VH-VL binders against q9h9l3. Designs and how they scored, part 92

Target 1, 176 residues: q9h9l3
Amino acid sequence: PRKMVAIDCEMVGTGPKGHVSSLARCSIVNYNGDVLYDEYILPPCHIVDYRTRWSGIRKQHMVNATPFKIARGQILKILTGKIVVGHAIHNDFKALQYFHPKSLTRDTSHIPPLNRKADCPENATMSLKHLTKKLLNRDIQVGKSGHSSVEDAQATMELYKLVEVEWEEHLARNPP

## First folded at step 3 (VH-VL)

Design Sf6 (framework fv_sotevtamab)
Fold by ESMFold2-Fast, scan of step 3:
Structure Sf6 (fold): chain C 176 residues (1-176), chain A 120 residues (1-120), chain B 112 residues (1-112)
Amino acid sequence: as target 1 above (176 residues)
Amino acid sequence: QVQLVQSGAEVKKPGATVKISCKVSGYTFTSYYMHWVQQAPGKGLEWMGRIDPYDGETKYAEKFQGRVTITADTSTDTAYMELSSLRSEDTAVYYCATDDWYRSEYFDYWGQGTLVTVSS
Amino acid sequence: DIVMTQSPDSLAVSLGERATINCKSSQSLLYSSNNENYLAWYQQKPGQPPKLLIYYASTRESGVPDRFSGSGSGTDFTLTISSLQAEDVAVYYCQQYYDTPTFGQGTKLEQL
């Protein structure tokens, strides 16, 4: 069995002027795109900016949300020891206040073969929306209601699968 | 691929209004704030304000409040900065700049700059 | 507003030598809940717009050479160039984004 999951987090703005990205939703899917985890998460600090256009999060989602400390424990239990795929995944790990080993981390925003397939400069950081449209011919993050972290995690896993063989071979030759 | 292309240099009289443009390509215009930064000759950088192109929400620095107006046209992926009641102290290069994903106010892409000279 | 002060105003460094630029904020830029410092560094070469080098005090922007590093926490920050190259001659600015963005006055780095 595959020891690989994809993660996508939604963040809200806390702290000074809402500049701090605090975890407010996390979705984790398995290799086939089945949901392993999807919960709204209550930040320990006051929410200044829901960033609803991107996060899809509104005040009502916070009413019964899982407190950060508890959610973090649940999430880390799922991630530990697995290959974790994400897009700009350092933001997700930062929001989780978690260090995941580089050898087990796959960031679809920094995989040169993936950009190459999309006819993009291989060292450019392309958005998940752009890569998904170009390579999977699918529109994600559509409309004004905000992003679905489940949709984003599923798209991220599918994007990684397009380059999995060549990228795993590259990493075997060039361990991080 | 990401580019911010600004309109050309302007020469204005004291009391006039200037409007400069910043046309973007290579990313989703409505997903990031667009900021404007002033740099007087031989001086440092001063933040003027920003717009959220998604809904047109603006925020301005106190120094420029009442004189600056920032707008965005989503049909042409172009942001504008108007500065009114021009003074000699407004002679400067004006930059548009976009922030990082997730609304951080550090600036990862900049326009080439537009020189505005207020004649004396 | 948060006031950013850089030192020195200018410095001259020989090629291959270490350059150090300091930046001080009038209040702490460290947000205790996420343990991040809200400080960025930019390079501006003559006739060009500023280029982002470092964000969150020590995170290097993609494509920026390893010789550039950022350090510090709270109110005192440093940008270091470990071995000056000719193309590094520029003005360097720090910028806080803890509150409404403000920049330091700039440090002009010249080649000896």
Scores: ipSAE 0.007, ipTM 0.534, lowest interface PAE 10.1, mean pLDDT 88

Design Sf7 (framework fv_sotevtamab)
Fold by ESMFold2-Fast, scan of step 3:
Structure Sf7 (fold): chain C 176 residues (1-176), chain A 120 residues (1-120), chain B 112 residues (1-112)
Amino acid sequence: as target 1 above (176 residues)
Amino acid sequence: QVQLVQSGAEVKKPGATVKISCKVSGYTFTSYYMHWVQQAPGKGLEWMGRIDPYDGETKYAEKFQGRVTITADTSTDTAYMELSSLRSEDTAVYYCATDEWYRSEYFDYWGQGTLVTVSS
Amino acid sequence: DIVMTQSPDSLAVSLGERATINCKSSQSLLYSSNNENYLAWYQQKPGQPPKLLIYYASTRESGVPDRFSGSGSGTDFTLTISSLQAEDVAVYYCQQYYDTPTFGQGTKLEQL
């Protein structure tokens, strides 16, 4: 298998009006979609807004959640040296307070060939749900109870695999 | 391509009600708040309120509380702003705007604006 | 409500010269835990909606030219245009999002 993983993080709102996105769950899958990591994570700051309809996170999930500092260490150990695939992945890295090398980062929200296959403008930012429906004929993020970060990470990896050969060739010719 | 397309200009008499639409495309309508902002001629911007299209929850600015109603129709991906008991002072351009990033409440996408003129 | 006050109300600057616009908030917009200031800047031209230039006081929005920069912290913020171009003639607004959104009254930037 390739040295490639896909990540999806769920954030809750902390800080003023709950506007600060704080890591509260992280899922990491390998190239085949097998789960390598999936933990609820306790932010160091008071949770103002669980954002449950997006995050799927409720107060019960925080009771035995892994403290942020410990979870961050575990996650970074998995990501270091690997190609990391995500959707709008800047948000995940920001929540992790982590810089991943651009040469090893793949963001499915900013891959022009992927948008083209979905009949979308090449420079548009399309949601994971939209791209997954159009390209994989699969409905994710269904219902009103929030998203599954495992499901989102798996879908993200499958989307990347649709353009992997083309995009890796592009990156080899045009290094970031 | 994220687009917010508003309905056309309206001319109303004092005491009337106006309802403006904002149709969205290029993102999942129920995932982000939709905000409405008023701008009177030659004046600044005033936040009026917002709706969560997922459950219909609204929050309104104190200045507009009781006169403004914001609604959403998820079948057409369209948000509405209804302003009642119109006065000449309500003559303004009205904008819909969204904060696509986790309810940040700074506005990266705006509709083109709808001019509402209230005159006798 | 948090009150936002801009200064000056209007200014005229020659092409190629620096323009500076100030914004003051009635209370601190700095959240100490993340060290972020909850302030944005917008540009508005006649007949157009506002365009986001800067958020979190100093982060430039994608596609905004390098000549635009934001600075400041707490209650005192500045938008700087290092070398005015003709297309920069517009009204500029600051906006806080620490609490319920409020905007400054606007600063009209004109070419000398």
Scores: ipSAE 0.008, ipTM 0.564, lowest interface PAE 8.9, mean pLDDT 88

Design Sf8 (framework fv_sotevtamab)
Fold by ESMFold2-Fast, scan of step 3:
Structure Sf8 (fold): chain C 176 residues (1-176), chain A 120 residues (1-120), chain B 112 residues (1-112)
Amino acid sequence: as target 1 above (176 residues)
Amino acid sequence: QVQLVQSGAEVKKPGATVKISCKVSGYTFTSYYMHWVQQAPGKGLEWMGRIDPYDGETKYAEKFQGRVTITADTSTDTAYMELSSLRSEDTAVYYCATDSWYRGEYFDYWGQGTLVTVSS
Amino acid sequence: DIVMTQSPDSLAVSLGERATINCKSSQSLLYSSNNENYLAWYQQKPGQPPKLLIYYASTRESGVPDRFSGSGSGTDFTLTISSLQAEDVAVYYCQQYYDTPTFGQGTKLEQL
């Protein structure tokens, strides 16, 4: 058996016009929603746009942030060999510059049964906020101060649990 | 399915103002930027500006700044583009389109387009 | 603003043959820190909005047939259709998102 964790990353804008998404916070929770990792991360490139309304990240958070190289090592140590749950998780893995095996990856933005339970088109990419409201009757990402990556990771794990049995059976019959 | 539904064609005189709507469904309106793109006959596609529906923050292309106003109504999941001081050169199809703010400004979903004709 | 120039303005290709459309940018679209080119390709049929085909110069959008491919880096990019089908008759646009979005003038692809 493999252990399961959920991840959510916050990105800031680096590069030309702040268009590149660089990792600036990562939260990882276990199956029960307990926090395993939650650190602000200093990107290796200059931050052009903090994207604070979504990321919740401000200049003050960078003062004692863990440098990207060190944070990446810590995060990968937690993820390696585990089933990793996320929402639009490709973006998180890209920001981490990491390849996680598809057989151990669960993306709640691409699970047709989850969309079906939410009365959404099976092939649509629905936001975490929408799925959480529809299926858990909970409002996340409220206000203008940015998202809590801990809250998002916890919600993602809870959403996955709604379809875990069905989806794991599907994957066993139809390996990725 | 994700749908962006725009208001119908408009015919306006020079100097008039036009306001076009874009109603969204199938995704969380406040999670994506809403962009507006002009397609004039023979000129191709030109970006006009965008709004963040979550807080109303706007950014406009320099060519249209001062004439374009983009707004969003979160109670109806509808974005609007208002273009003032219309000229014959503004005759075009206008599209609303979305992007994910962290993936870059390439456009995954588009409205069907609204033809605006400016003639005397 | 970054200027995007496509060539040719129009192209006629027989069914089953390869079609190639070129796009040049006035500035490099390659961001050295992530080694990505900030270039997208769209298909537009009459009376329809543009449809995203390719982003980051070579990544195919979900649902787009594998006969469509993007290549190039820096200032020179190519969209290739390996074997033209009748439904591929359309106008194709490149778009940069390295800076404020700008589009090429379009290439009209017709069946010969």
Scores: ipSAE 0.000, ipTM 0.481, lowest interface PAE 14.4, mean pLDDT 87

Design Sf9 (framework fv_sotevtamab)
Fold by ESMFold2-Fast, scan of step 3:
Structure Sf9 (fold): chain C 176 residues (1-176), chain A 120 residues (1-120), chain B 112 residues (1-112)
Amino acid sequence: as target 1 above (176 residues)
Amino acid sequence: QVQLVQSGAEVKKPGATVKISCKVSGYTFTSYYMHWVQQAPGKGLEWMGRIDPYDGETKYAEKFQGRVTITADTSTDTAYMELSSLRSEDTAVYYCATDSWYRDEYFDYWGQGTLVTVSS
Amino acid sequence: DIVMTQSPDSLAVSLGERATINCKSSQSLLYSSNNENYLAWYQQKPGQPPKLLIYYASTRESGVPDRFSGSGSGTDFTLTISSLQAEDVAVYYCQQYYDTPTFGQGTKLEQL
């Protein structure tokens, strides 16, 4: 019934010593893995640390990046009313300064059946890279140039699809 | 599960160099900064510097800059702190400590400490 | 460097009574964009490394008893122990991580 999207964000360091995580890229894919949104985003605060090995973001990407306020509006328009899938998705929502309804949120880092399929403790928070390798036999976040948020969003959607029927039935019986 | 285990006590002469190790287990060594903190006898805590074990990037406190060298060996999950040109005021317990997940430089795990005595 | 100053240098408190330790920074530790104060509190017992109690001025570390609380904003911070227990006798340190980490000089808490 409701449309479903997957999201992954990259953050850079702003604020004191670059310790604040500020949104600097966002990728959103649909159920089939097609890209709906993928933009570099300019934080309103000075970037102290690009965190390039994780974010993949370099100074050159900021030259024509979409200002945070505009990007946030575009992203929220895509997310509103949809089931949003992410991995440790609270971090993405925090970076977006956005509160998505819990009933429409699916966090692949907190789905016990998914961990069970990966032979991991049901209560543990496993990395996206680990779950993707174990369950999809695919390596993501390869190399030293940082993560591809498109690749991460696509992997997150595929992971969710492995447990979708079981988990949606669970949520229908046990609404959050 | 997380443990930071430091090398044993050292006694050095003024002008010497000391090298202390900190071996980690229970987490991914390259995912967190490793910091070094000095505590002189009966005194407070003083940050010396840190290393990013992933790429070897270091940052040092002004007081120790030029005398401290922090390194990491990812094959053994061990960080090192080397302090040269030792003076009597360098007599202290030295701690390694790891920062939080956000790279916020507050320290949730600490080594047991290594006493370095500098005496003539 | 940001200078951290604690007060008092030492205090004695009876078991079950409230202990209050203050920490002052030479500049604001409040980052306006996220409204967080970059301040932590540690407990250190003789022969042991420091133990993290509080971070972001008021967030209690997992496993730390609820009698410990942090408060304050900007330049003035307080660590409160609502009802002193014998095991709370220790030296307490505040630490800023707004810039290059610096610690307060420490406050020695003794049982009266």
Scores: ipSAE 0.007, ipTM 0.525, lowest interface PAE 11.2, mean pLDDT 88

Design Sh1 (framework fv_sotevtamab)
Fold by ESMFold2-Fast, scan of step 3:
Structure Sh1 (fold): chain C 176 residues (1-176), chain A 120 residues (1-120), chain B 112 residues (1-112)
Amino acid sequence: as target 1 above (176 residues)
Amino acid sequence: QVQLVQSGAEVKKPGATVKISCKVSGYTFTSYYMHWVQQAPGKGLEWMGRIDPYDGETKYAEKFQGRVTITADTSTDTAYMELSSLRSEDTAVYYCAKDWSYGSEAFDIWGQGTLVTVSS
Amino acid sequence: DIVMTQSPDSLAVSLGERATINCKSSQSLLYSSNNENYLAWYQQKPGQPPKLLIYYASTRESGVPDRFSGSGSGTDFTLTISSLQAEDVAVYYCQQYYDTPTFGQGTKLEQL
């Protein structure tokens, strides 16, 4: 539990029809759930679709947001050399334009023991909201105003801790 | 209670300009786009344009571009739609409508409508 | 612009029976980034503004009775009323919000 962090990013739509996902907020918490990083991030391209239902991002958040290149540098300093936990984390890494070692990556959307504990099929991709309700008896991502990436990162870390011992043993026997 | 209250019915001559207001209560005016939708008598719905009250950014449907102007007054929480060079085919009920989520362009709360009659 | 076409133009259904309204878009409304269909359904009664019933093709708006359901993906969508009530007599509109908003022409639902 020493060098482990959880990450959750919010993306907005840029490019043609808003089909490109660009980083607009990033939250990182430590093993205990304390916030290490939480910033709104200004994409270098024009925002076509704020995707506010999911992202919680509005124009007001962009006014004093940290430019992408600066935010990326800050985030990578926190992630480098640590075990990084996320949910569907490949989307977060893609938005960061970052390649984290597979051996140090934990994706709670692809951990069969976690699904089993939630009475879900082991190979299904379950939402963070569903797993958090089933296993932690907590409602997250409530309402139409968008998600809190801090709340999501904290829930993701707590979910991983439920299967940490079992899954780390599995990874030691079956390296990625 | 979230409510959009529009100004009353208008009768205009061809070539005139009409300006309709939409007063907001029950939510933060700058947190959602305000849209305007036209409905001709016995016909369907047609989107005219929208404003982001946060910064005044507007977008208009091509059919109305050049004739429609949408504005917002954040001191009174009121949006306006101005339609110029009126023609008889502009006779319609005009609705203001709020985004169901910021920038989503689907509409959860609607004004009661304002009938504009254009007749010589 | 994306063209929305509803069928039928009008429909008469007896109380307690199922009503089905169809909506077709000229291009896919499926947004690949979040796997959602950007399609809404509205109910409009005479002298009233439209009321949002369904968004993202199948998500029911708060306060809307569970007899209303939306289905479909891509270009073909359906609004179903499982058991018609008298208060459901209205005009129904589909609307896409994938691009600049456009509505279907409307389907008038009448009691048989």
Scores: ipSAE 0.189, ipTM 0.725, lowest interface PAE 4.5, mean pLDDT 91

Design Sh2 (framework fv_sotevtamab)
Fold by ESMFold2-Fast, scan of step 3:
Structure Sh2 (fold): chain C 176 residues (1-176), chain A 120 residues (1-120), chain B 112 residues (1-112)
Amino acid sequence: as target 1 above (176 residues)
Amino acid sequence: QVQLVQSGAEVKKPGATVKISCKVSGYTFTSYYMHWVQQAPGKGLEWMGRIDPYDGETKYAEKFQGRVTITADTSTDTAYMELSSLRSEDTAVYYCAKDYDYGSEAFDIWGQGTLVTVSS
Amino acid sequence: DIVMTQSPDSLAVSLGERATINCKSSQSLLYSSNNENYLAWYQQKPGQPPKLLIYYASTRESGVPDRFSGSGSGTDFTLTISSLQAEDVAVYYCQQYYDTPTFGQGTKLEQL
């Protein structure tokens, strides 16, 4: 039994010109892709740019959103002590203002076997959309309504499962 | 059929105020920002400002700040742009334009344009 | 404000030939969080409003013919028409939406 989850966060723009990324939605799925958490989150700062094309977040979602401090506590309870899978996951951890142990972190944007399997350079940081299309033959983040963080978290878990055996063996021989 | 229909051409004297309407059909008015863009003769396109019809929030370009007022009437699905203290250099075609996605500032649907002529 | 500069100001291209229009921004339009360039291209014919052709630098708007393509990243962008048709004679504008929207000065495309 492994305690493994996948996470995807959506950020909105706060601060000057909306250039600061603040957490506004978080989705967490288990190994099988079942949703463990999916909430809209109210940033402590004024939202300048909803970035709706990517985030899928609109003003109406903020009306009943969970305040950042409360949401953060709920999310951290789920993540603590588990292997956490994400794509460019340092951005998610930064938005959560959280440090997760490197030994329990799996970033699908930095797994060389995954890039190799997708016929991409091992050193390149490939987008989740590109890897999902190449390896799972599935289109995600389609249309103008914004990304589904649930869909992204599910795709991230499925991508990791393609290289899980090989990558866990590598990490056992070469601990982070 | 998504369509933005603007009011007709206006001729104004310097110092006057003009108010242009933009009636929406074919989509939910409150789901997208409505923008206004000026196109002066011999010049390119210039963004003036926008409104979120959902809550009435506005944002204006610095050049027009203090002279432009953008409003929305959700009961009639109509946006308005009012420009005051008109000058000869305000002679232009004025467009309303829908953002292609909520809060994005690229424009997929445009009104037909309203020519405003400011002459003494 | 981010300044957008197009080149050339005008060009003439024969039917069936390739047309290339360039657009340069005074700062990068690449947003690191989503790896997208906040650049759009428009076509405007006399007496008509602009028509959206391309958004996010390379995504073609629905209903736009595949002979239109956008490319580039950061500060240098290109609109390409692979085989000019008569109906493509128009003024073309680039527009950034990384910050408060600004447009290029326009490129007039004429049939040679």
Scores: ipSAE 0.006, ipTM 0.534, lowest interface PAE 11.3, mean pLDDT 89

Design Sh3 (framework fv_sotevtamab)
Fold by ESMFold2-Fast, scan of step 3:
Structure Sh3 (fold): chain C 176 residues (1-176), chain A 120 residues (1-120), chain B 112 residues (1-112)
Amino acid sequence: as target 1 above (176 residues)
Amino acid sequence: QVQLVQSGAEVKKPGATVKISCKVSGYTFTSYYMHWVQQAPGKGLEWMGRIDPYDGETKYAEKFQGRVTITADTSTDTAYMELSSLRSEDTAVYYCAKDYSYDSEAFDIWGQGTLVTVSS
Amino acid sequence: DIVMTQSPDSLAVSLGERATINCKSSQSLLYSSNNENYLAWYQQKPGQPPKLLIYYASTRESGVPDRFSGSGSGTDFTLTISSLQAEDVAVYYCQQYYDTPTFGQGTKLEQL
């Protein structure tokens, strides 16, 4: 089987009123939850809103952050040719300005068996926090420092592993 | 129940400094900005500044820059507003107020107000 | 700073009658990306803090009676009380939050 990784990104607000989401941190973990990449990333545009309550990003994290162009190259080398797991992963790919093949993408916000195991409607989009609490009995995104992208990526991989066998079988019979 | 409870009325002499507290209950203190608003007797409302209690970042109105200092203590869920070099024209009710959301500085919850009287 | 100007400074309205308060901003409060106007309305009674009535120009805060409505876009906004009740006697303020918050000077609403 192909190598599998999980990704979670944090975004800050750029552009008018800070409504544009720009990549400011990326964490990637392997199948076992070991960290392969975790860097603060400096957007090429002026940061209007750090969104600290959600992102955990502060001005100090930007001082020695990796420039976007360099970080993007490093991240893409890790993702290319691998099965990439994420939650609402289209947002991460958009922030990276990257297209990942649909056949190698696994989005835990759109896996019906996962929702079923959590006693949620199969077609609903459930938050990572909710699914992790229901299925792994763990609280994530807790506290006053915003989200930990490492914690989120680790939880996402563990959630996928709960349905991996049945979902890979489904995808083999019903290619995306 | 969401509440902002302010410290009691103060009487100060010209040139003094006043420090008003605003204690938070019923929500996560670090999730919303805390704002301070001045209202002179019989007059309207003036925004003084705000703090993000999560990281202590402050922003002040130009009129009050150099005289106002806003701080937050996350261990006690309390915000403070300190106004220095007091003059009789600083006699006013001072309010703390919570923003509706991080993107909306419409103030949904207000403290009861603190009257500061500056007199010789 | 964005300057907010209310009109009239005061008005007297009979119980059951319509009250209309206007607010003008020195620049547009409409944010094109989300099509929202960054304007709020407050009610203040003597000895009390202001109470939020309306945000995003027309969205009524929970618990606020249906007789209160906000309208307008860009630079011209209106707060309407469709049928005045005795408890509505108060000073009303508009406030912009498109930039650093600024308030109108207030409109005193009295019972005629």
Scores: ipSAE 0.000, ipTM 0.483, lowest interface PAE 14.8, mean pLDDT 88

